# Designs tried in a protein design chat: VHH binders against o26223. Part 57

Target 1, 191 residues: o26223
Amino acid sequence: MKLLWTSQHIKVTVHIDGKVSKMDVLEAIKTRRSIRKYQDREVPEELIDKILDAAMCGPSAVDERPWHFIVVRNREMLEKIPEVHPYGAMVKDAPVAIIVCCDSSLEKIPGFWVQDCSIASQNILLAAHSLGLGAVWTGVYPLEDRVEGIRRLFSIPEHVIPFSVIPLGYPAENPGTRDLFDPDRIHLEKW

## First folded at step 21 (VHH)

Design AA4
Fold by ESMFold2, fold request of step 23:
Structure AA4 (fold): chain B 191 residues (1-191), chain A 121 residues (1-121)
Amino acid sequence: as target 1 above (191 residues)
Amino acid sequence: EVQLVESGGGLVQPGGSLRLSCAASGFTFSGDDMAWYRQAPGKGRELVAYISSGDFTDYADSVKGRFTISRDNAKNTLYLQMNSLRPEDTAVYYCARGEHESYIDYSFDYWGQGTLVTVSS
């Protein structure tokens, strides 16, 4: 019971209890759905940090790790994304979005960065889901109008390629699970 | 079996209104993403309006502000209110439903038979 005096210049950091990390990985993969409706509720910076840490845990071609991430919380910027991204209409209602980018100056093996950034993007979706958030991957690359529009909006330099825009927040919808397993896609020993 | 039945099409004057309905069965209506598409003669099918399971909506630029998508989960029915109709809105309108995980556009696997809307003097 100690009395603590704080000044206007003190920054308080909150953390999330351990219950946010208890979902089985196979359950997370099977139950994750694209979420396009969000609560009017902020996503703590700590959760974004955890999501981006997970994004960077993915493998990459020769460990080149070409990814960069732009975290967007500014309402004006979030509202502008749909003007250049036809599939990004839900971004205007999200509390935050993550833009996954490739810095081509980090490529060690040309042409594998798409796989690298796809791995990071999927890890963002799974990590968000495991933390009780909903997200959706809205594709940018290789659609040239979307790439140019996002690059212009966020002052992204020519050697950096915006790959995906991922809005996220606490979900306000609950789409059901899908049964997509198709045994005919499985080939034993040969095609 | 998924079944989607559109109704409410017809001949309408420019500036007029129509309300399309899509009666749905064979799936959990309240948990699904749905849409209206249209196809003019000689053209591909194009999105008109989208609604998610939680009622997030999106519209083609050409109809924004004139058309409204909605659903009534108690009646398993999807609607499209079409106002300020133009000759360019003439098309067959399709109700669509699917379990949607595309990342570049909305996409759907189940379609109704379509209902014809003709906007002409």
Scores: ipSAE 0.689, ipTM 0.857, lowest interface PAE 1.2, mean pLDDT 89
Fold by ESMFold2, last read:
Structure AA4 (fold): chain B 191 residues (1-191), chain A 121 residues (1-121)
Amino acid sequence: as target 1 above (191 residues)
Amino acid sequence: EVQLVESGGGLVQPGGSLRLSCAASGFTFSGDDMAWYRQAPGKGRELVAYISSGDFTDYADSVKGRFTISRDNAKNTLYLQMNSLRPEDTAVYYCARGEHESYIDYSFDYWGQGTLVTVSS
């Protein structure tokens, strides 16, 4: 057994106080917010590895795992995303973005890849938050102009579908938490 | 109760300037995302400018470079400085706020009553 786990080459996260901290999952879900302002600070590759590991832990339809991820750090490419993504203006200021894609050749059951990539995208947001980063999901699919624009920009082949663009970085804003619980959406036993 | 009250609208000539204000109460102003929208006669509301809780800003292409959104957290007031006004900027302008979590656009839950801006010779 090698001492190096290349597929799990993840450094233990050191928080501000020098301890490895674990955020409660309910806390992470309730406190995560879309972050659109970032510090001028690089995100270490190790954190991106942890985030993508978390993305791939999600379930998928019949375990098809149709997802692929493009990690973008190049300034010129990040600055071009808003040219094809009207909701992506903050991407130009992010140190890194992750593009979540579906490889349709891996699809085993029609139409479930959207759920699969949504699960991966939400896991990216939660993992980033737990690591002290801020992120925002900027939707691509099914908006045809955005899909085509992102595909052209990153040379994504026709059988691969860009699903979302997720810029992330150390947050430079702190929106409050939200109380969105609505009992009227809950139906006991029947509609 | 969330309240948003717009003011500063009026009649201006093309090329002129206006500054709109939105006085806000009933929520934590500094932690909120806010926006200006407009609605021209017979049209739907469209986003004009967005500002996040940390002052990230974004603008509709039609106003970029001419309009500036800003906020004064001490006064709980949102502003829209409108320069180089054109007849197509004629609309009712609405202030909006919300804890924005949409993933395809900017979206908001609370709206003011609006202030009319008319740009005409």
Scores: ipSAE 0.675, ipTM 0.854, lowest interface PAE 1.1, mean pLDDT 89
Fold by ESMFold2, fold request of step 23:
Structure AA4 (fold): chain B 191 residues (1-191), chain A 121 residues (1-121)
Amino acid sequence: as target 1 above (191 residues)
Amino acid sequence: EVQLVESGGGLVQPGGSLRLSCAASGFTFSGDDMAWYRQAPGKGRELVAYISSGDFTDYADSVKGRFTISRDNAKNTLYLQMNSLRPEDTAVYYCARGEHESYIDYSFDYWGQGTLVTVSS
């Protein structure tokens, strides 16, 4: 994976397995959808590494980088996630899931870790999409039953907080997009 | 204008079967997630079954193994096949269209008028 520079504007172009990607950043943001149906196809470790590299490129409060990631491929474990996570039913059918966690011992400023982990989670979704994968963010924090269930299932210590579970795989569905731009949400100069 | 029109409700004996239909118009049906909700007398609405645009399905625990959600994209129609019906399945059943994106639960932006299902001896 590498950046390429152009003479007229800075445009991010990435190589996927030695090939230059043509996905424009705005296109990626606008076309990414939650994908809950996956092909029966393994996701290579190489792609997971690229996704997690992208996740860690996000800003964080005073560069605290409080995130940790659990990569789950074991079929038995993937099948147990829906038992403690009602919105995670599709995880049982995914080839892999990423659990985004906050390690509170890495916080430099209390109370910003949710923003930090949200940035990492969204970067995972965009990176997966750019690599031809589909993913969905299934919320865990701040729902106490989900947090406790995931913590127990994966032996997550008390100072580490599971934030989200993100199943991913090669997509087997193609949901549509909608025009969501609302100019009434834009305020010039003041409210 | 998005429209969802349910049909197929009625009176049925316990252990019986019923098939609900939802005719959809005013949007690209094949690209959207859909669901059935129900509301029993004196209760709030509860999710019964969910189907994504690519046929991923999820069901309420109380109906698993008895109900089947399906879709026919050529006819813009959502279905709910209800088997082994019980008196507690008595409710008004609603067809719903999924919102664009959510990360904590399934959410919906349009509902139909509902169709009444009564399960009684």
Scores: ipSAE 0.681, ipTM 0.867, lowest interface PAE 1.3, mean pLDDT 90
Fold by OpenDDE, look of step 21:
Structure AA4 (fold): chain B 191 residues (1-191), chain A 121 residues (1-121)
Amino acid sequence: as target 1 above (191 residues)
Amino acid sequence: EVQLVESGGGLVQPGGSLRLSCAASGFTFSGDDMAWYRQAPGKGRELVAYISSGDFTDYADSVKGRFTISRDNAKNTLYLQMNSLRPEDTAVYYCARGEHESYIDYSFDYWGQGTLVTVSS
């Protein structure tokens, strides 16, 4: 299934009570929560395309853009992910998962790929949320068993490092809101 | 002050059932993930069951199909229904409060004192 990557303007719309509403960036950041329970509802390819477009819009070290993305919709494969990811139980119930990977051959400055893939992963979460989807970051790297498990499961070549698995779907849970602001973590001019 | 108080432990025969309760106070219970852990004699503490603030649940393989974690937010109470108990389920069972969002694994910052479950003929 060739994902037709058309440069589409990311229109961030959230369906609230059947109406499409725009979510601003601050709202998306502040209201985003990890979602581990999903509706039995497919995610349109268009939304995945928008999410992946967003994933590729973040900065990277010297603009190296080392990220690759595996989009997984196959139920058998989704059901196998928890076998190699002990805390990825929710993946089997998701209609789709994105595996964020680094192609080490694209790395220009050693070590920064972790930051690059983190930025991509976070953008996936925020984009998903802004589109009315729920997602959760399930860490793979740097846990060796998880890295190797995902690698083997998806036949990922040795020079490519799986970084995160992000299941997505329409939310079937409401974890509530959080206030995480901590003024004690803010230092003015000096520590 | 955060408090977690477990109850419902006791002696039960193999194949029997118990229901554990954890009374929570000192925090917004409905907003937090919760879990049951257990520690058998001479073994480390292990996750038994997890429940998110949104009622997503996960279980250790050893208890799947036998144990059910649930919560009553109105009562600030966490439950563990344990059916088809086995001798290997013998342990002190602990209630735990979840930390903020983690992208690695389930993490917890507060624990109860535990309640002993003994499964023996």
Scores: ipSAE 0.577, ipTM 0.813, lowest interface PAE 0.8, mean pLDDT 91
Fold by ESMFold2, look of step 21:
Structure AA4 (fold): chain B 191 residues (1-191), chain A 121 residues (1-121)
Amino acid sequence: as target 1 above (191 residues)
Amino acid sequence: EVQLVESGGGLVQPGGSLRLSCAASGFTFSGDDMAWYRQAPGKGRELVAYISSGDFTDYADSVKGRFTISRDNAKNTLYLQMNSLRPEDTAVYYCARGEHESYIDYSFDYWGQGTLVTVSS
């Protein structure tokens, strides 16, 4: 496995076995937070490719894989998202956003595309975090005003359903971890 | 014990200004998202202003350009500067901290007891 060296301003962690490893998967799940403040720094295309590869690795209902992704880097478009998405104010300051969509022509059983796109969306968040990026899931579906606003803004056809908008970038905040484990939610053998 | 104590409310004439403070204790203030909410008589609480741990801010449309949220992490204090006050700004104002990982809107776990702002001639 090739050893990777970077300049002082771009760093890649190299593990002893020659594989790049930054974060254990349980650590990634536990430490990922919604990040709404970003550095004025572009996100390399290669990282977006890795994130979208991870998004597409999730299971889907009967392997229908209904997802499509719109990668948005254009400043004017990013600045317009808050006009149609009340929870998307931070998108205007992000270097890039990913819109997770369902192509309903790929749906094989009704309604499971929501789970499918949720899996892809969460994988985007985890992959971004593992690569040193911060992201936040801003919900679109099933809020119809948001769905129609995003569809109109990005010329998304009627058979394609925008599910989530995920701005991301190198984080300029560190909210820390939360201790959310609640053993009362766990039921052994029965309710 | 988490505690949020609001202060700075009072009676002010239309067009006037007030500055609200929220003193925070019992948690690591600098890492938390914070917000101001308000509740007018007979109405539900509504978000007024949000600030993230990294000073990203967002405002209700009704207060944009008139109100400014800020935080001083050294003093564990959240502020709301309210300018150009109107009678419809009359409400009890609440400080809120933290966030469950919500994906549809801002949400918060802990609330102060509030401070009353009355805008009246």
Scores: ipSAE 0.654, ipTM 0.843, lowest interface PAE 1.1, mean pLDDT 89
Fold by ESMFold2, fold request of step 23:
Structure AA4 (fold): chain B 191 residues (1-191), chain A 121 residues (1-121)
Amino acid sequence: as target 1 above (191 residues)
Amino acid sequence: EVQLVESGGGLVQPGGSLRLSCAASGFTFSGDDMAWYRQAPGKGRELVAYISSGDFTDYADSVKGRFTISRDNAKNTLYLQMNSLRPEDTAVYYCARGEHESYIDYSFDYWGQGTLVTVSS
């Protein structure tokens, strides 16, 4: 086993026995929270690439993979998103946002793209969290005023549907977690 | 048991100021998002101001520039400073704690009993 420690700001973990893990997946799922306050710190392109790779690893209906992603770093564009998204006020303060879209021309089975893009969106949240970033899903679809506003702002063509806007950055807040496990929601064998 | 207790309401003339307080207990206050809501006579509750655990803030358009939300995590207390009050601000004001997670709006799971603010000449 060889452990390498560097003097860089980010802790670097060298994989052992072919396994690479920065955060246990169950820990990531349980501790991920919506983050709306970010440090004044850029998010490297490398981390965005890892997050989008994770987003594209999700299953989709008949492997249709209908998703497209718009990466927004331009300050003027980030500042305009709240003008068309009433609950996207924190986007103006984020170093980057990802817009998850459906290209309906890639749909193989009608009506499943919402599930497909939801899977991609949740994977973005979990991957960001595992990399030490904070993110929040701000819903767009199916609210038509938000869909049209985002489509217009980013010149998204008619057959492409913006689904969610996900601002992200290094977190400047630490919201608590709650015990939400409810055994009454579990049904053995039948309802 | 989560408890939210508002205070500081009262009668004030237009153009006046009030500071509302909300004493919180029964949860880890510093880790939660908080808000002020209000309910005018004959109307539903509406969001006035929101503050995240890390002091990100958002305001209803009708109060921007006049109201300031803040928190003191050492005292487990949420505040609303209301300046330049108008008769339209007359309402019962509620302190609220954010729900666990929502992806479409700000949403809340606990409210206090409210404190009445009356702006009248």
Scores: ipSAE 0.627, ipTM 0.842, lowest interface PAE 1.4, mean pLDDT 89

